VHH binders against UPF0159 protein Ta1429. Designs and how they scored, part 22

Target 1, 206 residues: UPF0159 protein Ta1429, of Thermoplasma acidophilum (q9hib2r271to476)
Amino acid sequence: EKVRLIKYSNEREEMQKVLALLMYPFAEDASGIISRIKAMELSEASAILERIRDLRKNRRMKVGRPFEAVNYVFEVTTNYGAFRDLQRHRFLSIVRKPLTVSYGFDVPPIIAKMPDLSEEYAEAMKDAERVYRIIKERYGAWIAQYAVPFAYRYPVVFTTNLAEATYFIELRSTPQAHFDLRDIAIRMYNEIKSVHPSLAGIIKFV
Short names: E, the ipSAE of ESMFold2; O, the ipSAE of OpenDDE; V2, 0.75 times the mean of E and O plus 0.25 times the DockQ between their complexes.

## First folded at step 18 (VHH; framework vhh_3k1k_2)

Design y2 (from x2 with T105E; at its last look DockQ between E and O 0.87; V2 from the best seeds 0.79)
Fold by OpenDDE, look of step 18:
Order: structure tokens, then sequence, then C-alpha cells
Structure y2 (fold): chain B 206 residues (1-206), chain A 122 residues (1-122)
């Protein structure tokens, strides 16, 4: 799977956390907020989130810091070439493993449309695999990374919060984004939506 | 051990309806978030619908919104996917997955059923 949600927290609890943080600027202290939030109905909580969503008029209006309290752990598998773009998002806490040839490779769409070229491409990738294995045997996995082409798939795990995810998703889901990252962004959105249907509403521009 | 068994897949014509079932065993069903995925030939698996375990809130992928309905029967440990207005692009193997609670945290299950084949064709 290109995008796999590994870990998340209960939406009710997360919503309460977010709401508490949202209310804090308007309260005298934190103690009263906690009691109020715990007593709040889910419908009311959702309504508040919807209101916040409605206040966002464009992608440039970032979601507030309270949403940083909601955390996700993802495993994302894309080719190393695309990963190099992904890692530029500094707000993603990425845990990497050495590059390998174990996860297969992607054929660029433009190449895939040409049967002869796609075959040649695949053969080249297989040659790279052979070289990788030779290097790995002689010098170890770390050195062998140099033989791995960009097209080879590279699974990584990263942690993110809802605010960061929102930014990434809304940015990379646009038609201007690279198709690999756009796919990742949309899939991340869907994963979040699948488990946090209320909170996902804050991700408005997908 | 979590076990999920999907059923209800069939060949239907465009515009037809189908109801999928996912029978769960080996866990307290009511505490799990349940989701449907599908995988078409040559395509990546994609999320279709979800229903939360705590609140029963539903969510859908955009392409199925308004056409599909996810529901659950906790007494029968079963999650359903009612699919209406089916389209050829809905052709896929459909899978269900259960997310389990660990404290206030939830983990996605690594166990997938065999899936059920849905084919929409004239």
Amino acid sequence: as target 1 above (206 residues)
Amino acid sequence: QVQLVESGGALVQPGGSLRLSCAASGFTFSSYTMRWYRQAPGKEREWVAGITGDSGLTSYEDSVEGRFTISRDDARNTVYLQMNSLKPEDTAVYYCVADYYKGNEIYVSDYWGQGTQVTVSS
C-alpha cells in the first residue's frame, strides 16, 4: 500500500483536546475548560469544528495550533525520487531505512506507454538490482544504497499532526503537484477521513 | 485472533445494487472502527468507507459518496456496505479491515480477509 495509517487516537478524545486548546484563549484558567469540554456533546463539538472549517476561505489560511495536538503515524511507500520531494516537508518526522531493491520499482507513466521502452526500462532496473546485490554482499547494505535507482520503491514511516497533514494535503493535492505526491496526499486525506470523519473536515481544500 | 470474512460480491449491471457483508470474529466488535477497501486489477488498494467504533460516524471516499452506505450490526459482529448505482469503475475486490483500540490509541489491523469480488459490467 502506498499510504498506510498505522496509529491514531480516538476521535472523541482528540476533539476534546482540540476544543480545549481552542477555548483556552478565552478562559481564565484551564481547569474550567476541561470540565466544560468533558460535558460537551459530540454534536456540539462537531458543530464547532464545522464553524472553524467554514472560516477557512482559502488554502493560505492555516489551521490553528490546537490542531497540532492530533497526531498520526503513517507508512508511505513511494519511489525514492518522489520521496526526495516528500522529505522537503520539514514538518514530517520521517524515519528512514536504507534504500533497497526489495520493494519493486515504479515505471514512469510516459515510459509505461511505450512497450519497447518500458521493457528496456525494466531490464535496466533489474540490472541495477543485480549490482545492488553484489555491492551489498561485498560492502554491506549502507554502501549498496548507491546502486538503487530513483524509481525503486522506498517505504518510510513518519509522524505528523493534523495541522501539518492539512497543510501537506492541501498543498500537494493540487493539479500543480507532482502526480506521485498528489496521490500520496489524497490517500493520506482519505485515511484521516476514514478514522476521523469530524476532524477531517478541517482539511477543506482537497 | 482477528478474523474477517467478506461476502456478497457478485456480477451486476451498471446502475445495480449490491450489499456486502463482513463478518468479524475474535474481538469485541463494538470497540472497533471498521473500514471497507477495494482493489481493482492493476490498481492500488483504496479506501471506500469507514464507520467508527465509538460514535458510529460514517465517512466515504468522494467517488462513492451518496451511492454507498456503510453500517454495522454489533450484535452480529458484522459490517455492511450497501452499494447503489454501481458503475463499472466500482469493479474490484472489496476488503474490510478492523482497527483495534489500545487505550486511547487505535492501531490499524494487519489482517485482511480474502475479500469479495464485485464486478459491474453490461
Scores: ipSAE 0.845, ipTM 0.939, lowest interface PAE 0.5, mean pLDDT 91
Fold by ESMFold2, look of step 19:
Structure y2 (fold): chain B 206 residues (1-206), chain A 122 residues (1-122)
Amino acid sequence: as target 1 above (206 residues)
Amino acid sequence: QVQLVESGGALVQPGGSLRLSCAASGFTFSSYTMRWYRQAPGKEREWVAGITGDSGLTSYEDSVEGRFTISRDDARNTVYLQMNSLKPEDTAVYYCVADYYKGNEIYVSDYWGQGTQVTVSS
């Protein structure tokens, strides 16, 4: 799969952490605000998040650092070209493997629209696979990496937080974004929304 | 032994309705977030709807919002997907998945059942 959510935490608990971090600098009694936040009905916490969402009038208005307290682990499998662009974002705990032919390759949309060119492209990818396997058998996977075209997919596991995920998703989900990153961004948004429906509301400009 | 069994898929005309069921066994159903995904032939699996374990909050992918309703019956360990105003684009195999607690963390299951086929055509 292109984007897999691997791990997250309970939404109510995550919302309580975010609210605590938002409110503690302004609280007169720390134990009082903690108690109120823990007793807060989910609907009230959601309403506060909606008000914060409303204050963001455009995507250049970043979410606050309290949202860094909400963490996710994702596995993303995409072509190596798109992965290099993904690396420019503040994702943590990135685990990478050597390039290989095992995860298949992507066909650029422009090529996919032209049947004869698509066939030639696929044959070139098969040729690269053949060369990779020969080199791997004789010289090992390290050297064989040089035979892997960037169109081949590359799985990576990383940790991100809601603040960084919001920034990435809002930046890369625009129609002007490269199609690979736009698809990843939309899929990450959907995964977050599926498990954190209230917190996902902060991701406004999708 | 965790097991999820999807059922209720059928052939239906455009504009029709269908109710999918996902029966769960081998875990405490009420603590789990349950989600529906679908996969059309030759395409990637796509998220459709989710319902959280503790709070029962629902969420939907944009193209199904307002047409599909996810619900759960914890007494019967079953999650449902009510699908109304079905379109040919909804044709897919539908899968149910459960996220589970391991300590204080929630993990997405990597096991997917056989699914249930929904076909929307004239």
Scores: ipSAE 0.672, ipTM 0.884, lowest interface PAE 1.3, mean pLDDT 85
ESMFold2, look of step 18: ipSAE 0.640; ipTM 0.874
ESMFold2 (binder alone), look of step 18: mean pLDDT 80; pTM 0.810
ESMFold2 (binder alone), look of step 19: mean pLDDT 81; pTM 0.814
OpenDDE, look of step 19: ipSAE 0.842; ipTM 0.937

Design y3 (from x2 with T105V Y111H; at its last look DockQ between E and O 0.86; V2 from the best seeds 0.00; counts 0 for: SAP .693 > .668)
Fold by ESMFold2, look of step 18:
Structure y3 (fold): chain B 206 residues (1-206), chain A 122 residues (1-122)
Amino acid sequence: as target 1 above (206 residues)
Amino acid sequence: QVQLVESGGALVQPGGSLRLSCAASGFTFSSYTMRWYRQAPGKEREWVAGITGDSGLTSYEDSVEGRFTISRDDARNTVYLQMNSLKPEDTAVYYCVADYYKGNVIYVSDHWGQGTQVTVSS
């Protein structure tokens, strides 16, 4: 799986939390706002989120801090070259592993169209795998990872929030983005939409 | 243990309709978010439609919205995918999944069944 949603929380509860944080600056106390929001019908809560969505007129208008309260855990598997760009975003990594040859490698589309180059590319990857196994046997996996080309896939598990996910998705889903990151962004959007259909509405510029 | 069995896949002509079913056993169905995915040959699996457990909200991937309808029958522990105006691009193996609770957190299932084959061709 290139993008896998691992865990999330109930949407109604997450919407209530976001709404409470949005309304708190205008309230005399937190308990009064919490009681009012718990009594709110789902349709009313959804309508408020729709109004907030409408206030965002372009993707440069960032999502507010209350949306940082909605958290997700994802696993993303992409080639290590793309991962290096992905890690520049503000995601919290939970589990990291050394690079290995176990998850296969990506072939760039232009090379895939050329049979002679595809064969030469695959041979180079096979040679790197051979060297990796020799080094791993003698010195262990952490040292052996230096023999792994960036085309090899690298799974990572990380935690993010809806505010940061919105920023990443809207930035990287454009046609101008590198195809690996664009595909990841669209898949993350779809996973969020599939479990949080109301909250996913804040991700407007996809 | 939870078990999910997909059925209803067939060969149909473009413009045709199919109804897929996903029967669940071994758990209380009504609290779970249910989702449909599909996988075309040589491609990654992609999300198609979802229906939330406690609120019944539906959602659809852009290319199927307006043509597909997800629904659930909690009394029969079954989720359905009604597929209308079928196109060759809809050819795939279709899978259903249920997310599960552990405490107050929801985990996405990593178990996939055999799925059901839908083929749209002349």
Scores: ipSAE 0.657, ipTM 0.873, lowest interface PAE 1.5, mean pLDDT 86
Fold by OpenDDE, look of step 19:
Structure y3 (fold): chain B 206 residues (1-206), chain A 122 residues (1-122)
Amino acid sequence: as target 1 above (206 residues)
Amino acid sequence: QVQLVESGGALVQPGGSLRLSCAASGFTFSSYTMRWYRQAPGKEREWVAGITGDSGLTSYEDSVEGRFTISRDDARNTVYLQMNSLKPEDTAVYYCVADYYKGNVIYVSDHWGQGTQVTVSS
């Protein structure tokens, strides 16, 4: 799978946490906020989030620090080329393994539609695989990374928060984004939405 | 052991309806978030619908919103997917999944059933 949600927390608890943090600037103390949040019905909590969502008029209006309290663990598989762009996002805490040829490779769509070029492309990737294996055998997996083309798939695990996820998804789901990352962004959104239907509403511009 | 068994898949005409069922066993069903996925030939598996365990909130992928309805019967340990206004692009194997629940932490399940085939064709 290209995108796999690995770990998340209960939405009710996460909502309460976010709301508490949202209320903090307007409260006298944290204790009062906690009591108020505990007494709040889930429907009311959801309504508040909806209003916050509605206040966002464009993707440049960031969701704010309170949403950084909601965390996710993802496994994402892109080609190494796309990964190089993915890793530029600041709040992604990425855990990586050495590059390898074990997970297959992506063929660019413009090449995939041309049988002759696709075959040639695949052959080139196979050549790279052969070289990788030779190097790996002689010098180990770490050195063998040099032989791995950008097209090869590279699964990584990262932790992120809802604020960063929102930024990433809204940015990379646009038509201007690279198609690989756009696909990843949309899938990440769907995964979040599938488990956090209320909180996912904050991701407005997808 | 967690077991999930999907059923209800069939061949239907465009505009038709189907109701899928997923019978779950081996865990406390009422606490688990249940989700439907589908995989069409030559395509990646994709999320379709979800229903939370604690609040029963539902969510849908955009392409099925308004046409599909996910529901659950905790007494029968079953989650359903009512599919209306079916389209050829809905053709896929449909899978049910349950997330692992421990305290406030939930882990996405890697337990997949065999799935049920839905084919929409004239």
Scores: ipSAE 0.834, ipTM 0.932, lowest interface PAE 0.6, mean pLDDT 92
ESMFold2 (binder alone), look of step 18: mean pLDDT 79; pTM 0.798
OpenDDE, look of step 18: ipSAE 0.829; ipTM 0.935
ESMFold2, look of step 19: ipSAE 0.654; ipTM 0.868
ESMFold2 (binder alone), look of step 19: mean pLDDT 80; pTM 0.801

Design y4 (from p6 with A33T A97V L106I; at its last look DockQ between E and O 0.79; V2 from the best seeds 0.00; counts 0 for: pae E 2.1 > 2)
Fold by ESMFold2, look of step 18:
Structure y4 (fold): chain B 206 residues (1-206), chain A 122 residues (1-122)
Amino acid sequence: as target 1 above (206 residues)
Amino acid sequence: QVQLVESGGALVQPGGSLRLSCAASGFTFSSYTMRWYRQAPGKEREWVAGITGDSGLTSYEDSVKGRFTISRDDARNTVYLQMNSLKPEDTAVYYCVADYYKGNTIYVSDYWGQGTQVTVSS
């Protein structure tokens, strides 16, 4: 599975937390604001989020730090090249395994369109697999990973928050984005939307 | 012991309709977010639709929005997917999943049922 949502929190509770953080700087009484937000109907909370969405006129207008309070854990299985680009984004925790040949490899789209070149590419990947297995048997997995071409996939688990996820998704879902990151971005958006339909509305430029 | 059983898949002409059901047991259904995924042969599973547990909010993947409707009957521990205006591209095995609580955190289930086959052909 290329993108898996692993864990999240209840949407109503997360919405209340975000709204409390948005309103706190303007409150004389924090208890009063928190009480109002806890009593708020879901439809009213959703309407406030829609107003915030409407204020964002373009993707350069960030959603704001209160949305950092909403956290997700994802697992992404992708090639190492795409993973290095993913790392440029502010994700909190990343757990990696040594590189291996077990998850298959990606073929760049331009190579995939050329049948003879695709066959040569696949044969090169099979050759790398043979070398990897020889080195692994003799020297172990940590050394063998240096024989793994970056086109091979591996799973990475990371945490992120809604503010960073919005930034990543809106940046990488554009037609100009590299195909690997664009696909990851769209899949992350769909996973968030599936569990947080109201909060996902803040992700406007996808 | 938790269990999810999908049903209602069939062979249908393009433009036709089907209703899929997912019966759940072994947990308190009303608090769980339920989601439908589908998988065509040789392809990755794709999210189709979701419905939240405590709020009943629905969501859809863009290609099915307006054609598919997810709903739930908490008294019968059942989630439904009403599929209208079916296209050949909708051909897949359809799976339901439940997200579960562990403490105060919600986890996506690792277990997938047998699924139900939907085939749309002219």
Scores: ipSAE 0.525, ipTM 0.834, lowest interface PAE 2.1, mean pLDDT 84
Fold by OpenDDE, look of step 18:
Structure y4 (fold): chain B 206 residues (1-206), chain A 122 residues (1-122)
Amino acid sequence: as target 1 above (206 residues)
Amino acid sequence: QVQLVESGGALVQPGGSLRLSCAASGFTFSSYTMRWYRQAPGKEREWVAGITGDSGLTSYEDSVKGRFTISRDDARNTVYLQMNSLKPEDTAVYYCVADYYKGNTIYVSDYWGQGTQVTVSS
């Protein structure tokens, strides 16, 4: 899978955290907020989130810090080329493994449209694989990374929060984004939506 | 051990309806978030619909919203996907997956069923 959600928290609990943080600036102390939040119906909590969503008029209006309390762990598999772009998002806490040829490779759409070139491309990738394996045997996996082409798939795990995810998803889901990252962004959105249907509403511009 | 068995897949005409079932065993069903995925030939697996275990809230991928309905019967340890107004692009193998609660933390299951084939063709 290109995007796999690995870990998340109960939506009710997450919503309560978010709401508590949202209310804090307007309260004298935290204790009263906690009691109020615990007593709050889910429908009311959802309604508040919807109102917050509605206040966002464009992608430039970032979601507030309270949403940083909601955390996700993802495994994302893209080609290394796309990853190099992904890693520029500083808000993603990425855990990497050495590059390998073990996960297959992507064929660029332009190349895929041409059968002869596609075949040649595949052969080139296989040649790279052979070189990788030779280097790995002689010098180890760390050095062998140099032989891995950008098109080879590169699974990584990263942690993010809902605010960061919102920013990434809304930014990279646009038509102007690279198609690989756009795909990742949309899939991340869907994964979040699938498990946090209320909270996902804050991701408005997808 | 978590076990999921999908059923209900068939060949239908465009505009037709189909109801998929996913029978779960080996765990407390009511504590799991259930989701449907699908994979068409040559395409990546994609999320279709979800229903949470705690609140029963449903969510849908945009392309199926309004056409598909996910539901669950905890007494029967079964999750359903009612598919209406089916389109050729809905052709895929459909899978269900369960995410289980561990305290306030939820983990995505690695257990997948065999899937059920849905083919929409005139």
Scores: ipSAE 0.812, ipTM 0.929, lowest interface PAE 0.6, mean pLDDT 92
ESMFold2 (binder alone), look of step 18: mean pLDDT 80; pTM 0.809

Design y5 (from x2 with S109P; at its last look DockQ between E and O 0.02; V2 from the best seeds 0.00; counts 0 for: pae E 19.1 > 2, placed apart)
Fold by OpenDDE, look of step 18:
Structure y5 (fold): chain B 206 residues (1-206), chain A 122 residues (1-122)
Amino acid sequence: as target 1 above (206 residues)
Amino acid sequence: QVQLVESGGALVQPGGSLRLSCAASGFTFSSYTMRWYRQAPGKEREWVAGITGDSGLTSYEDSVEGRFTISRDDARNTVYLQMNSLKPEDTAVYYCVADYYKGNTIYVPDYWGQGTQVTVSS
C-alpha cells in the first residue's frame, strides 16, 4: 500500500481545536471561546469550515495556522528515488529505516513498455539484491544501503498537520507534478477525506 | 479481536446495482469510523468510501461519488455500500475497514477481511 493513514484524532475534537484558534483573534478571552465551542453543533462547525474554504481563491492562499493543530501520521511507500524528492518537503517529520531490498522495486514506465528491457532491468535489480545481501551479511544493514538501487521501494513514516498536508497535496496533485508524488498526494487527500470529511474540505484544490 | 466479514459481491452488468455488507464484531461498532476499500487486479488498493462513527459523516472517492452510498446500522454492527450505475472499472475486491479508537486517538489497524469480489462486465 502506497499511502496509509495510521494515526489521526477524532474529527469533532480536531474541529473544536481549529475553531478555538479561529475564534481567538476575535475574542476577549479564552473562557468564552471554550463555552461557545462546546455548545456548537457539528453543522455550524462545518459551515464555518466551508466558509473558510470558500475564501480560498487559489492554491497560493495558504490555510491559516489554526489548521496546524490537526495532525496526521502517514506511512508512505515510494521508491527511494521518489522519496528523495519527497523528503525535500519541509513539512515532513520523517522516521526512516535503513534502505533495503525487502519491499520490491518499481519499474519505470518507460522501461516497462519494452519487454526485453524490462526483463533485463528486473534481472539487474535482482543482481543488486544479491549484492545487498552479501554486504549486509558481512558489514551490516547500514553499509548494505549503498547497494540498494533507487527503484526499490522504501516505506517511511512521517507526521504532518492539515495545513502542511493541504499545501503538499495541492502542490503535488497538479498535472505538472511527478507522477509518483501526484499519486501519493491524491492518496493522502483521500485518506484524510475518508476520516475527516469536514476538515478535508479545506483542501480545495486537488 | 476485530472481525470484519464482507458479503454481497457478485457479477453484474454495467449500469447495474449491488449492495455490499460488512458485518463487524469484536469492538464497539457505533464509535468507529468504517471505510470501504477496493483493489483491482494489478492495481493498488484504493479508498472508496467512509462513514464516521460519532457523527455519521460520509465521504467518497471522486470516481464513485454520486454513484455509491455508504451507510451503517449500528444496531446490527453492519456497514453497507450501495453501488449504483456500476462500471467495469469498479471491478475489484472490496474490503471493509474499521479504525481502532484509543481515547481521542484513532489508529488504523491492519485488519482486513477477505473481501468480496465485485465484477462488472457485459
Scores: ipSAE 0.615, ipTM 0.854, lowest interface PAE 0.8, mean pLDDT 91
Fold by ESMFold2, look of step 18:
Order: sequence, then C-alpha cells, then structure tokens
Structure y5 (fold): chain B 206 residues (1-206), chain A 122 residues (1-122)
Amino acid sequence: as target 1 above (206 residues)
Amino acid sequence: QVQLVESGGALVQPGGSLRLSCAASGFTFSSYTMRWYRQAPGKEREWVAGITGDSGLTSYEDSVEGRFTISRDDARNTVYLQMNSLKPEDTAVYYCVADYYKGNTIYVPDYWGQGTQVTVSS
C-alpha cells in the first residue's frame, strides 16, 4: 500500500529526450533537432505534450515509444500476492529484500467477513511467523524467506519507464481493478505528478 | 557453482570511509541485480543498497542515502559499496547478494556471500 518514487531525473532533461525522439522522424539531422529542443522554452515543450495528451481519446490508445526514454525507480510495499500481479506488467528490473514477517500481513476482504475463518487465518499467519523466526535464527534470512506466506507485506524496488507506467496506471486505476493494485497505481501516478507535473499529463485516464 | 566473495571490511573511526568489494563467479553477472545487506548483532538482516543489471539503477536505505554508493564493474564481475561518513550504527557484517528477477514474475532465491565485518568505533 505504500509507494515511494526514489529515483527520477530532471523534468526538463526528460522532456527534451522525449521531444527529440518524437521529432526525429521529421528531421534530416539529429544534431539539428537536439539544438532546437535545447533552445525550446518550457512552455512550448509543455504545449506539445498537451497536444499529444489531447489526441488520446481512451486508455486503449497507447502512448508512443518515445516515452520509454523516461525512467523511474519505485519502492513499493505490499503483500506478495499483489506484488506478483504487479510484476505481470513487465517492469524492467527488481531490487528486493529477502521476504520477512516484519511488515505485517493483509487479510483478504472475503476472509475478513467470516469471523471463524478470520481466526483460523490469523493463527496460520502466527504459525508461519514462528517457523520463519526459527529458520532465520538457525539458517539465516535467505533460507527463512521460503516460510513467508503471500499475505505478508514486503518492500521491493523496481525500475519502470513512463510508457509502461502509463499503461499500468491507466489499466489498474479503474474501479474494477483489485483494490491493492488500484491503490498502488494511484499512488504511483501521484508520485510521478509531484516531480514531473508536465510529463505526468500524458497519464490521462486516471 | 555460484560464489560471492566479499572483501574490504575493516575497523574504522567514525567519519571514515571504506570500500567493500564482492567478486562473483558461476553465473552471468550482468544479468543479475546485485544488493548489499547488513546484520548488526541481535538484529535482523537489513537491505542497504541495490543496483540493477539492466539499467544500472541504484537504490538505498534511507539511513545510508547520500553516504553510501553502490556500483558495479561487469567486466570484472564485481559489485562495490563505497561507504563514506561512517557512523557507529553502521557496524555490521555486510553481505553481497545476487538475484535474478527480470521480465515476468519469477520468484528466485537470492545467492548470498559469506559476509565481511565492518566495525566503526573510536
């Protein structure tokens, strides 16, 4: 449920890269287009991005490949089950800690509605924690992580680009998306917007 | 056979610097994300820093950000941790870790080194 944007680059530099790639098919000289982009006022660059945004009428109209040039590193803390679904969106790379019991666990809503099953679920999680701690003490954290149920949360760091982030955010921010992924998607959007307000405009269908 | 061999741990004064190295063999180093973990006596192992195998992107635990720098030399199959402005709370055994986590969801156990001791005291 926690999402942190831990690495990003200067927005003007990122906008310049995207614009250079967007304009290159119409240029005869790569150095000439780069010079024009460097001389461009921020307001002009932002206006071009807004026009691209406006041409997208629905979330099935993908952003172009030039937006793959903008990269981000996120740290996301969520249960492992939700993280597996997150990974289906072809994030480029993951940096992670060993799984642990230190971040608590989530109770699925369907189980939470059944008091007797909720009690059994909590007891199972406590048993797993006990086994984890025994294994960790004797054999270390790397072996002990095999004893961590999917419901436990863990923080992971991963890299993505703006094109992939746009696709994920627009797909998973809908009310039909699973709550965990929807929350992650909306938080990723807000993090990008806070540091890259102009580029975040391409993420239209949030 | 995967091997990770850490080196560079030492006793240093507060405010000092160290560089840790981890030499890797037995796998395609450039395909793996490399990480540093540490464990102080009586505490759980904690993540310190990581560097991806594809984009070379780095990440750091909050308490070390700005003081530690992770880097890799794929030609030498080596990952480094430059530790500056060392504090007594940085005292720990530091472990080098490799994992393969690329593309679609793959849960792959980490490979761990033997650890190198870093002690920061006056």
Scores: ipSAE 0.000, ipTM 0.108, lowest interface PAE 19.1, mean pLDDT 80
ESMFold2 (binder alone), look of step 18: mean pLDDT 82; pTM 0.832

## First folded at step 19 (VHH; framework vhh_3k1k_2)

Design ser (from y2 with L57S N104T I106S V108S; at its last look DockQ between E and O 0.74; V2 from the best seeds 0.00; counts 0 for: pae E 2.04 > 2)
Fold by OpenDDE, look of step 19:
Structure ser (fold): chain B 206 residues (1-206), chain A 122 residues (1-122)
Amino acid sequence: as target 1 above (206 residues)
Amino acid sequence: QVQLVESGGALVQPGGSLRLSCAASGFTFSSYTMRWYRQAPGKEREWVAGITGDSGSTSYEDSVEGRFTISRDDARNTVYLQMNSLKPEDTAVYYCVADYYKGTESYSSDYWGQGTQVTVSS
């Protein structure tokens, strides 16, 4: 599985947190905000989020700090090459294991369309696997990482918040984005949407 | 014992309709968000629809929006997927998934069913 949402909180609680933070600039104190939020119907909360969504006219309009209160834990599997681009996103707190050849590899679409070349590509990856195993046996898994090609899949876990997720998804879901990350972005969006249908509305430009 | 049993999968023609059911047992159904996934041959598994446990809010993958409807009956511990205007690209094994949603103790894919085959073909 390429994208798995590992940990999240229920949407009601998350919405309440976001709303509290959204309301804070307009309130005298936090206690008053909490009382209002507790009394608020979910439909009203959702309506507020929809209005906020509607205020975003383009992806450059960031969703703001209140949405950083919503946190996710993801396990994402992409090839190491794509990962190197993924890790540039600053708000992703990534936990990594050493690179291995255990999770298979991706074949670029242009190569996959050519049977002979695809076979040659696969053989090259197998050669790399052999080298990896030799090195691992002699020098350990840490050193063996040097033998792992970019095409090999690399599962990682990271934490992120809804604001950063929004930025990432809207950026990487575009046709201009690398196809590997685009796939990851869309899958992340769907996972969020599946458990946070109201909050996911803030991710407007997918 | 926790169990999810999908049913309703069949062979249908394009434009046809199916209603899938997922019967749950062995856990507190109302405490779970229910989702449908599908996996077509040679393709990655993908999310289709979801219905939250707390509010009953529904959501859909873009390609099925307007055609599919997810619903739940907590009294019967069952989640449904009404599929209308079916297309060949909807052909897949459909899986029911249960996620615990209470508080911060929410995890994806807590329980999976065995799946039911949906085939759309002329």
Scores: ipSAE 0.802, ipTM 0.923, lowest interface PAE 0.6, mean pLDDT 92
Fold by ESMFold2, look of step 19:
Structure ser (fold): chain B 206 residues (1-206), chain A 122 residues (1-122)
Amino acid sequence: as target 1 above (206 residues)
Amino acid sequence: QVQLVESGGALVQPGGSLRLSCAASGFTFSSYTMRWYRQAPGKEREWVAGITGDSGSTSYEDSVEGRFTISRDDARNTVYLQMNSLKPEDTAVYYCVADYYKGTESYSSDYWGQGTQVTVSS
């Protein structure tokens, strides 16, 4: 899979944490807020999140620090070019492995439409694979990674939170974003939505 | 031992409907988020729909929202996907997925069966 959501927590509990943090500055009594939030129906909690979503008028309006309390672990497998761009996002924690030929390669859409070029492209990738294996045998995987073309897929595991994920997703889902990053952003959004449908509503500008 | 068995895939004409079922066994079904994914020929697997275990909250990928409905019957450990207004681009193998659960956290250790084939063509 290009994007896997590896780890998340129960949505009701995550929503309760976010609401508690949102309401704490206005509290006379923290225990009273916690009690009200624990008694709150999911529909009521979702309605509050929807109002917060409504207040965001554009991508530059950040979701706020309470959403940093919701954490995710993702594994992303995409081409090396996309990983280079992911590294530019200092707000995301990235743990990565050396480049390898084990995950296959992407064929750019324009090349994929042309059978002769697709065949030549695939043969060039196979040639790079042969070189990689020779270098790996003699010098090890860390050195061999320099023989891996950008088109090869690059697996990475990273941790993030909903606030940082919202920023990344909304920035990179724009029409002007590079296709690879936009695809990753949309897939991350879909993964979050699949397990946190109420919280995902805060990610407004997808 | 976790088992997920999908059924209900068929050949239908555009505009038709199908109901997919996923029978689950080997775990306490009611606590887990259940998801449907699909894989069209030559494409990556894509998320389609999800339903949470604790609240039954549903979610859908944009292209199927309004046409597909996910539901669950916790007493029978079964997840359904009702697919209406089917289009040729819905042609795919459909997979039911359960997220592994431990405590208040869930890990995506996808248990994938063979899937069920849905084909939409004239």
Scores: ipSAE 0.586, ipTM 0.853, lowest interface PAE 2.0, mean pLDDT 84
ESMFold2 (binder alone), look of step 19: mean pLDDT 80; pTM 0.807

